# Ledger of designs, part 15: VHH binders against FERM and PDZ domain-containing protein 2 (FRMPD2)

Target 1, 301 residues: FERM and PDZ domain-containing protein 2 (FRMPD2), of Homo sapiens (Human) (q68dx3r342to642)
Amino acid sequence: RDLCVVLLNGQHLEVKCDVESTVGAVFNAVTSFANLEELTYFGLAYMKSKEFFFLDSETRLCKIAPEGWREQPQKTSMNTFTLFLRIKFFVSHYGLLQHSLTRHQFYLQLRKDILEERLYCNEEILLQLGVLALQAEFGNYPKEQVESKPYFHVEDYIPASLIERMTALRVQVEVSEMHRLSSALWGEDAELKFLRVTQQLPEYGVLVHQVFSEKRRPEEEMALGICAKGVIVYEVKNNSRIAMLRFQWRETGKISTYQKKFTITSSVTGKKHTFVTDSAKTSKYLLDLCSAQHGFNAQMG

## First folded at step 3 (VHH)

Design n8 (framework vhh_gefurulimab)
Fold by ESMFold2-Fast, scan of step 3:
Structure n8 (fold): chain B 301 residues (1-301), chain A 121 residues (1-121)
Amino acid sequence: as target 1 above (301 residues)
Amino acid sequence: EVQLVESGGGLVKPGGSLRLSCAASGSIFSIYAAAWFRQAPGKEREFVSAITRSGSTTYADSVKGRFTISRDNAKNSLYLQMNSLRAEDTAVYYCAALKGYYGPWESYDYWGQGTLVTVSS
């Protein structure tokens, strides 16, 4: 049986498995291939409606595989079973990471999240991050550079929404000029600066899922952000998120689920905040994710 | 950075009305989401009301139907209209605001100094 795992560097890894294989077995094979030693931070996830859902290591592949996977020949190009190696638990500072390759994976994850518009920040920071990534991956500004001649593709460094707002030409010129004026920081040092900048962002390490408010109009879309520090409640307008409330774990009294409902109680205000998800399975997943993130926060001390 | 300054506090008799204002200084940030909290003498700080950038409102049960939160984004101002005031509404009222995704990780990024509201005959 064939399974495709997408790595943070964009590589698609074909993993050989059988119908009895577990998510944990695939995770071990993939992280071994990628030469990762600090496994605590990583997980395998599937994507549903542009959201990542992390899988428990004990889950058998056949229970989450697309229809017909267990009955198919060893090789098939139809109904591909795809999982993603992603960071599930984010450290507050890269200095807590012991291995350079782990820091590199964090860099790749945050680079990808910025470009795919899963991690938001202001225009000035987006341009700074793009220049740092260009410095890390391309190196120093080319000595014989001709103005307006492209030496990189803007879409590889700057998110599409900002390119649309500024125009591709303006982004190209601005990023090139910033790159020219940048320090001689390159390689791993540029990646670490990128990490330092992103780790200061309020949405750093936040796993976001769509929800709806029980007490608001049905057309009002919301999102929950779940991370090591706690839970963020967002309003969603024109595919943009605005933070409404933030609950640190110490400010969280009780989290519970009932059918499609997910409820978080503030220990500060005593108020219950109830959200509606697309399924009981999603509500339970959010509860489990909260427990995992809270446990990670306590473990890291 | 944003600084919040509350005003409008004072002494009122039971059944009276009062309007609190909160002005944000610092032109670089708008109030993305904002709330009122209060702290009575010898008690913990409690939530009163919140308003999001879109205008969606939330109220504590104790003030629902008596208090109205509103905002003026052009003036970077937040308001709390307090009607039918009771002795138990006596507290220092604090304005709090979120700067959206650009703030540090805290339940509210900005806090004012507070304004005292005393309801007594």
Scores: ipSAE 0.000, ipTM 0.148, lowest interface PAE 17.5, mean pLDDT 81

Design n9 (framework vhh_7mjh_2)
Fold by ESMFold2-Fast, scan of step 3:
Structure n9 (fold): chain B 301 residues (1-301), chain A 120 residues (1-120)
Amino acid sequence: as target 1 above (301 residues)
Amino acid sequence: EVQLVESGGGLVQPGGSLRLSCAASGFTVSSYYMSWVRQAPGKGLEWIGRIYSGGRTSYNPSLKSLVTISRDNSKNTLYLQMNSLRAEDTATYYCARDIPYGSWKAFDIWGQGTTVTVSS
């Protein structure tokens, strides 16, 4: 049986497996193929409603596969089983990563998160990050460049929402001029500067999931951000997240779930904050993710 | 329709030189970044170098200037020139199209590979 694993470089890898194969076996095969050695930071995830859900290594593939995958139908044009290799645990600084390839994977993940609007930052930083990516990929601004001739596609460097606000032409001109005026950087050095800039962002390394208010404003968009530092409660307005509450792990008393409800208790104030998810499975996943992130924080010191 | 086909591999004596070719179909190589990548038996992938759409090149520093990447736009073909070959250069060599993310491990189209064996 086949499944598809999407790598951070955009490659789609077909993995051979059977009904008894585990997520862990696929993870080992995929990371070996990608030549990764620092495996602690990575996981396999499935995507549901534009959100990534990381899978336990012990999970059998047949429990999460689309209907009919076990039987391996004669025609496979529909119902492809797809997983994603993603970063689950984010280090505070790239200097903690021992291998160049691991740093490169962090760069690819953060670029993708910026472009897909999972990581938010202001317009000036978005343009700066786009220019750093151009430096990483093209090097210095091309000499003898024809002013009106584009040498890159803006949608590959700048998120769609900013292109819509500024217009494609204005983005093309602004980014090209910033690139022309930029300091000379070697490819890898430009990637490391990109990492340095993104690692200073408040939302760096935050895994975000949609939740709902328990009783007030049923249509109000909310999100929970779970990261190495703790849990962040967001109010979502006009594609922007506003942090309302921050719980550091040491300030977190109890996290519990009941059916579709996820509850976090402040050890400082004693207040309980309850959120509603789309399913009991999602609530339990958030609890497990909190435990995993807390454990990662303890390991890093 | 979109395809990369490597050729030119074979048996080479230590200290020899070899030029690999990569013929592209279904797209124009001069409009993309193109990379060469190799995999020695029992080892992981190693990036060799890339040629940018503008014709500039960059290389893996660990290969000590033993390689040169070029292209012929009229033939839509990419080349890898290798000099002073050693036994540790024995590998399957792939050409690959770099995606707009541009980093040396960011590829969307791969060739089938061509095998180079360096042995007396």
Scores: ipSAE 0.000, ipTM 0.150, lowest interface PAE 16.1, mean pLDDT 81

Design w10 (framework vhh_etentamig_d1)
Fold by ESMFold2-Fast, scan of step 3:
Structure w10 (fold): chain B 301 residues (1-301), chain A 121 residues (1-121)
Amino acid sequence: as target 1 above (301 residues)
Amino acid sequence: EVQLLESGGGLVQPGGSLRLSCAASGFTFSNYAMSWVRQAPGKGPEWVSGIYGSGGSTYYADSVKGRFTISRDNSKNTLYLQMNSLRAEDTAVYYCAKERYSSGWYEMDVRGQGTLVTVSS
């Protein structure tokens, strides 16, 4: 049988497997192919409604595969069975990563998350990160540039929403000028500066999932951010997230689920905060993700 | 083989209008962003306008904002540029261009042979 795994560099890897293959077996094959040594930070995920859901290593592929995958090994499925290799656990500083290839994978993921608007930051920082990516990928500003059209396409470096607000021409002018005036960092050094900048962002390493108020009002759409440091409650307005409340793990009491409800209790105030998800499976997943992130934080401390 | 064929250029008086067309072939048109680039006599090329493959986002040079409108018909593999309130400074050869999504040194991935627009009395 076949399965497609999308790598952080954009490559689509075809993985051969059988009915009894587990997510863990595929993960081992993929990370071996990618020559990754620091596996602790990575996981395999499927994408649903633009969100990544990490899979447990013991899960059998047939339980998560598209309908008919198990029964039709000699025919191409109408839908591709696609998984993604992604970073699940984010370190507070790149200096904790021992291998250059691991640092490069962090760069690729954060670069992609910025472009796909999974990681938000202000316009000044978005432009700075775009310039750093130009330095990492193309080196110094071309001194002999005499054409009116720029040497790069803005959509490869700046999120679509910012291009829409500023216009493509203004973004090209701003980024080109910043690139021209930037320091002589290039290659890995530019990637490390990109990591240093992103690791200082409030939303760095936060895995975000849509939730709703118990009142079920669309105007009260919310999101939960789950990370090594704890849980963040966001209010969502016009595709933007505003942090309303932060729970560090030390400030987090009981986390529980009941059907489609996810409840987090403050250990400081004793107050319960309840959110509604799209399914009981999603609520249970959020609980498990919280446990995994808390465990990762404890391991690093 | 990728081919782009521009048409619709001509002589127009200041304040007038023209509509340019670009017929594309040899690639999946809807998968690529398209641009209009112009080159005035004795000047270097100038990017004028761009449109995403879906048609969902359009972009304009400051010199043409509010006067020019870029559009596309993916069912006909055709790109358009509606030019209103034309000025003498708009006199140029207009080129249809297929854009690369990957960044790099400035070079049009592909551009056509151009269509001449002259704004004069």
Scores: ipSAE 0.000, ipTM 0.097, lowest interface PAE 18.6, mean pLDDT 80

Design w11 (framework vhh_etentamig_d1)
Fold by ESMFold2-Fast, scan of step 3:
Structure w11 (fold): chain B 301 residues (1-301), chain A 121 residues (1-121)
Amino acid sequence: as target 1 above (301 residues)
Amino acid sequence: EVQLLESGGGLVQPGGSLRLSCAASGFTFSDYAMSWVRQAPGKGPEWVSGISYSGGRTYYADSVKGRFTISRDNSKNTLYLQMNSLRAEDTAVYYCAREDYSSGWYEFDYRGQGTLVTVSS
């Protein structure tokens, strides 16, 4: 059997496996192919409604595969089993990463998350990050550059929403000017500066999932952010997330699930905060993700 | 220059009460949430209580809930901690701390020099 694993560099890797293969076996094959040595930070995930759901290494592929995958030796574009190699655990500082390839993977994911609007920051920082990425991937501003002729595509460096607000021409001009005035940093040094900037963002390393208030009203859409530091409760309005509550793990009491409900108890106030997900499976996943992130924090602290 | 100055610590017998004060200066006190943090001899720091910028919301560690009351007077730039039913385990240096949200997380960016509370007979 075959499945496709999308790597952070955009490569689609076809992995040969059988119906008894586990997620862990695929993960080992993929990370071996990518020459990754620091595996602790990575996981395999599937995407549902623009959200990534990480899979346990013990999970058998046949349990998560598209219907018919077990029986079909042929595949079509409509029957593709696709997984993603993603960073699941984010370190507070890139200096904790031992290998340059690991740092490069962090760069690739954060860059992709900025472009796909999974990681938000203000316009000034978005432009700065775009310039750093241009410096890292293209090098120094071309000395023979004609001002009116673009040497890069703005959509490869700046999020679509910002391009729409500023106009493509203004983004092109401002990014090109910033690149021209940029330092001599390039390659890995520019990537490390990109990492340093992103690691200071409030939303760095936060895995975000849609939830609802207990009332289940669309106008009360919320999101839950789960990361090494704890849990963040967001109110979602006009495609923007506003942090309402933050619980560090030390401030988090019992976390429990029941059916589609996910409940977190503040050890500070004793108050219970209950959220509704789309399924019991999603609620259980959020509980498991919280346990995994808390465990990661304990290992790194 | 941000400055936090604690006072009110001392020796008290088990079951007694003390009121701690923290005088704040060098910033707009009413714009910041504040906390009390303590450190017992030979142990790491323990968060005790927190209060919102307006005083409308208060939070307590389970170990002190029902015994301690945090309050603030924004007109006097002062934070208070009323400690009742004190126990030997409450013996610690108590620090006033300013909460910072600029990083998107509630962390303490400034802490005072502390005031010693000793609960002993």
Scores: ipSAE 0.000, ipTM 0.128, lowest interface PAE 16.9, mean pLDDT 82

Design w12 (framework vhh_gefurulimab)
Fold by ESMFold2-Fast, scan of step 3:
Structure w12 (fold): chain B 301 residues (1-301), chain A 120 residues (1-120)
Amino acid sequence: as target 1 above (301 residues)
Amino acid sequence: EVQLVESGGGLVKPGGSLRLSCAASGFTFSNYAAAWFRQAPGKEREFVSAIYKSGSTTYADSVKGRFTISRDNAKNSLYLQMNSLRAEDTAVYYCAAERYSSGWYEYDYWGQGTLVTVSS
């Protein structure tokens, strides 16, 4: 049977496995194929409702596979088993990464997260990041360029919501002009500048999951952001996330779950903040993710 | 060499006032947001006040109405005017600067601190 793993460079790998295969076996095969050496930062995840859920290495594939996967595809089967190789643990600075390929993977993930609006920042920075990506991929502004002739597609560099607000033509003009006036950086140097800029953003390295407040109306969405530094509580308004609270790990008391409830206690104020998830499994996942991120933070210093 | 140097700390009685200064050198101060933090004996470092490139300011609840943050980009300087001082304000006060706001109170540059003692 087959499994598709999507890499950060957009490549789809078809991995042969059996009913006894584990997530860890697939992870080892995929990272070996991709020639990754610094494996600590990476994990395999499945996507549910536009959110990534990382899988434990011991998990058997058949436990998480879509219906019918155990059966051979019968030509017209629409049941595909897709996993994603993603960064689970984000370093504070790219200088902590020893291999250029690892730094390149961080660049690819952050660029993708910006384009898919998983990582948001202000308009000025979005345009700067787009120019840096254009510089990394295209090089210096092309000489003999005709102002009205496009040499790139705006949707490959700037998120759709900003294109819609500014218009594609305005974005193309602004980005082209910024590229023309920018410092000449080559390939990897432009990627490293991109990493430096993104690593200073409030939402850098934050894994976001939808939750609901027990005390709020069901139509008012919230989100929890879990990262190496702690937990962020977001209010979701007009498809945008507004940070309401940030709990550094040293400021967190007990984190606990009960059924669909996830509770975090402030060690500073003693206040308990309870959120409702879609399932007991999701609540337990968030607790485990918090433990993993806190452990990563302690390990890195 | 990037430097942030605080001055103006000292001993003051409750209800008194002090003005702290922070002199920046080695970078273009006007491109940075700047903040004051403090650390009292036996406590964690806490946020006091910040001023952004736009001139907008924010304050910790414990100092609102008593402290005023300001900057002078021409002199590469940051200030903290502290009024109605309390014994609880006793701490080492640190100047900090950041190019891009992280939201986590992580700053690019930090001063060595200046001691403010408010007697009982």
Scores: ipSAE 0.000, ipTM 0.221, lowest interface PAE 12.9, mean pLDDT 84

Design w13 (framework vhh_gocatamig_d2)
Fold by ESMFold2-Fast, scan of step 3:
Structure w13 (fold): chain B 301 residues (1-301), chain A 120 residues (1-120)
Amino acid sequence: as target 1 above (301 residues)
Amino acid sequence: EVQLVESGGGLVQPGGSLTLSCAASGFTFSNYALAWYRQAPGKKRELVAGIYRSGSTVYMDSVKGRFTISRDNAKNSVYLQMNSLRAEDTAVYYCAAEDYSSGWYEYDYWGQGTLVTVSS
């Protein structure tokens, strides 16, 4: 049986497996192929409604596979079983990472998350990060450049929403000028500067999942951000997230689930905040993710 | 406040060697990436060699195997060892620094340059 795993560099890896194969077996094969040594930060996830859901190593593939995967496809079908190698645990500073390849993986994921609008920041920082990525991947501004000819594609460096807001021409001009005025930073050092900038963002390392307010029907759209530092409650308006509450783990009381409900209790105020998810499975996943992130935070100090 | 002072330039015969030094002051040296640029008569400045904070290096094709860049963080200095010099290497050599700790709008800091002339 075949499974496709998407790597952070965009490569699609075809993995041979059995109906009895576990997520852990696939993870080991994929990380070995990618030559990763610092495995603690990584996980395999499936994507549902533009959100990543990390899988436990003990999960059998047949439990999560598309319908028909256990049976050999007789003809072509949309029974492609796809998983993603992603970073699940984000360090506060890249200096905690021992291997250059691990740092490079962090760069690739944050770069992709910016472009896919999973990681939000202001326009000035988006332009700065685009220039740093251009510097890391293209190198120095071409000194033989004449006129205002384009030497890169803006959509490879700047999120689509910002291009639409500013116009492609204005983005091209501003990014080119910023690149021309930037320092002679090369390859790895440009990537590390990108990591330093992103690691200071409020949304750095936050895994975001859609939820709804318990109080009203029809339910208002909200999101929960779960990260090493704690839980963030967002209000969602016009595809933008506004942080309403932040709970550090030390400020978090009991977290519980019941059916489609996820409840977090503030240890500071004693108040309970209840959210509705799309399923009991999703509520339990959020609880498990909170436990995993809290445990990671305890390990790192 | 940032100062870069180059030294070691001079007249040398083809096939000879020179070591350029750049002494830095006014900043935390270990936070900077350093580079050597050169400007030949009638040409724009070009990158010759660079050394990252990590110690990794890069060289232009025409000097690879002949030139070696190195840094000494304890002495706040960067060096360019030039071997097998050619007439085409004749240029003013500039030391440049990029502040890794500051905002990305920072310009390269430049020394005043040191002249290298390769001639018989």
Scores: ipSAE 0.000, ipTM 0.113, lowest interface PAE 18.4, mean pLDDT 81

Design w14 (framework vhh_8k46_1)
Fold by ESMFold2-Fast, scan of step 3:
Structure w14 (fold): chain B 301 residues (1-301), chain A 121 residues (1-121)
Amino acid sequence: as target 1 above (301 residues)
Amino acid sequence: AVQLQASGGGFVQPGGSLRLSCAASGRTFSNYAMGWFRQAPGKEREFVSAIYSSGGSTYYADSVKGRFTISRDNSKNTVYLQMNSLRAEDTATYYCAAEDYSSGWYEYDYWGQGTQVTVSS
């Protein structure tokens, strides 16, 4: 059947499967093709409303496929079943990763999450990360640059919101000057510096999902961040996230779901915090994701 | 690193009061968030109360809210738990704990020796 998996380097893989194939079988095929050895950190996800939803390895593809996928051999439609290879569990330090290819995958995902505004940080750090990506992917500042002709495209290195605030020309000038004045870091060394910077960010390794305040304020947009350390409650304003509350796993009481509601109880305050999701399926997914992240944290010691 | 020593436990009748103290040594105490936890025999350790470095933010478990008060004296490197209107179910070994605030996550990394509180008639 027609199944596409998007890799972190942007490559689209067509994977051969049938109606009985599992997510785990596809995951094994894709990670083998990508030559990944440290599989613990990775998962396959589908994307809905700009958010990634990870799939269990035992799930049959036909249960999550678009309508008509089982009947695909009888049709020659352009409808594609698309999954993404993503990092699900983030280590506190890249030095815990044994293989350079695993570190490279972490670089690619963090780099992409910065550009697509899933990982937020201040303007100074965004420019620094852009310059490090230039060093990693382009190398040193070109010795013989012609006047007024750029050697890179700002949208490939800096998120759109910052380009809008600064203007494209100012970003090009600022990044080019920072690149010109930068140290001679090459390839993997520049990527490791990028990882070192991003690992110190408050939102590093946080998987973010949109939620809403319970009934009395249903239009108040919020987000839940779920990670190895716990749960973060965000207020969302002007396409920015402000951390309002943090719940460490050891200080987290009961987490429960009922229909579209997700409830987390603080063992610190005893207060229940209830959020509304778009569906019962999403609420259950958040509960399952919390369990998985807590389990990962426990295993890392 | 910080070392913590809890004290002030003892025997008290229901309705009575006790004040627990936790003395810190080592690193600068004022940089740490401090917490109290308790564990009764055969039960899991439970959170009781927490106070942050400035003393401006305090948290209490529902079971002790209104009866217990946490405070700190940074000049003496000590955190206190004033326990009023004590009940039989407050009987437990009480532990103090410290969290390095620089992490941004309130993970309690340093734990003191316990002090036993027994509420019985």
Scores: ipSAE 0.000, ipTM 0.126, lowest interface PAE 16.3, mean pLDDT 81

Design w15 (framework vhh_7mjh_2)
Fold by ESMFold2-Fast, scan of step 3:
Structure w15 (fold): chain B 301 residues (1-301), chain A 119 residues (1-119)
Amino acid sequence: as target 1 above (301 residues)
Amino acid sequence: EVQLVESGGGLVQPGGSLRLSCAASGFTFSNYAMSWVRQAPGKGLEWIGRIYDSGSTSYNPSLKSLVTISRDNSKNTLYLQMNSLRAEDTATYYCAREYSSGWYEMDVWGQGTTVTVSS
């Protein structure tokens, strides 16, 4: 049977498997094809409602496949079986990554997350990151460039919401001017500067999932951020996230789930904080993700 | 203008107690985790403790029995209560605002207030 895995460079890889194949077997095939050596940081995920959900290596593909995949392997269904190779565990500093290809994968993911508005930052930093990406891909500003001729597409470097706010023409002019005045960094050095800038962002390395207040109200949109360092509780206002509470792993007592509810208890105050998800499956996933991130943090400490 | 101003420092005798204050202005104080950090003469920075926007606290384990951090959001003020002061506690004490990710990452610092413990 056929499965599509989307790589961070945008490539779609067709993987051959059978009804007994596991997520782990596909992960091994994909990472081998991509020549990745530092596998600890990566996972396979499916996308639901614009959010990524990482899969356990022991999971059989038939349990998560679209209807008809198991029974009729060559029959084209409306939906293809698509997974994504993504970074699940983020290091606090890129210097902890030993291989250039691993650093390049981190660059590709953070670059894509900025463009797809999964990682938020202010306008000034978005423009800076766009210029660094231009520097990484094109090198220095073209010496013989006619100012009126475009040499790049703004949509490939700046998120759509900022283009809408500033207009495409103003973004093109401002980014081109910044590129013209930029340093002589190129290739890997420009990518490492991009990583250094992104690692200082509030949401760097944070896997964000939408949750609701315990008393469900449409105006009370919330999010949980789960990362190597702990759990962040966000209040969402005007498509922006404001950190309301932070739990380092040493400050977490008990994390539990019951049906659609996810509860985290502070070991410092003893207070319980309860959130509502869209399903019992999502609540259990968040609990499992917390365990995985806590385990990763313990290994890196 | 975003600003933090410490006060309450001075000369105190060994075994004494002292309470430091930090007045915040130019931002929504209640939305940020706040830390206290000290620097003894000729030495590096030492993190004392943190208070989250929720009011929960976490402390440097070596200092936990000697200090208490609190906040009053109605006054935009952060406090550090210190007890059983020793000569080794002589330092400049800084309050600092944490980035929204809050992992000992500070973006705004006060000018500091000096505490001298001697007879």
Scores: ipSAE 0.000, ipTM 0.158, lowest interface PAE 14.2, mean pLDDT 82

Design w16 (framework vhh_7mjh_2)
Fold by ESMFold2-Fast, scan of step 3:
Structure w16 (fold): chain B 301 residues (1-301), chain A 122 residues (1-122)
Amino acid sequence: as target 1 above (301 residues)
Amino acid sequence: EVQLVESGGGLVQPGGSLRLSCAASGFTFSNYAMSWVRQAPGKGLEWIGRIYDSGSTSYNPSLKSLVTISRDNSKNTLYLQMNSLRAEDTATYYCARERYPSESGWYEMDVWGQGTTVTVSS
């Protein structure tokens, strides 16, 4: 059977597998192809409604494959089965990563998450990150550059929403000027500075999933962010997330699920916070993700 | 090099008051938010409150009426004033340096003191 795995560098890797193949077997093949050695930070995920859901290594592919994939021969498959190699566990500082290739994968993930608007930050930082990415990927400002002529495409470095608010012309001018004044870092050094800037953001390494309050109002759309540091409760308004509460794991008491309900208890206030998901499967996934992230945090010290 | 040293703990009667001090060295104290955390015997860590580099404070709502956190940047010293102490306030009290800038909204300690013990008994 055909399985497509999307890599962080944008490559689509076609993996041949059996109907009985596991997620773990595919993960091993993909990470081997990518020459990754520090595997603990990575996972395979499927995308549903713009959200990534990480898969356990023991899961058989036929359990998560699109309709008809199991029954149809590889060359005559009517449906494409797509998974993503993504970072599941984010370290607080790039210096904890031992291999340059692992650091490069973190750069690619954060670069992509900024550009695709999964990682939010203020406009000033977005422009700074765009300039650092230009230094890392393009190099130094062209010496013979004439003003008003573009030498890069703004949409490759700045999120679409910011381009719409500022206009493409203004972004081009601001980023070009910042790039002209910034020649201290290039290549890998610029990538590491990009990592350091993103690693200090409140939203760094946060895996976000849509939830609803128990009162279930359309104006009260919410999201839960789950990461190495803990859980973030977001209110979603006008296609943006506003952090309402943050719980470090040490400030988190019992986490429990019942059907479509997910409940987290503050060990600081004793207060219970209950959220409604789209399914019992999603609630159980969030509980398991919390356990995995808490375990990762404990492992790192 | 980077070090935090708590002092001022001891035996205090119920209803009494006590002020703890934390002496910081080896870093630019005025640039960091600082927290107080306590651990009662046989229990987990309980966050008491923090003071930002600006001097603003934030407290655990359960303890807000009982404690006041302050700092003296000229002496590189952090303080915790406790009033109306009860037996349940018996704990080892730690001062800690916050890793993240205040605007990040995340709170993680990267440097801890050795702790000072407060015992509230009659």
Scores: ipSAE 0.000, ipTM 0.167, lowest interface PAE 12.9, mean pLDDT 84

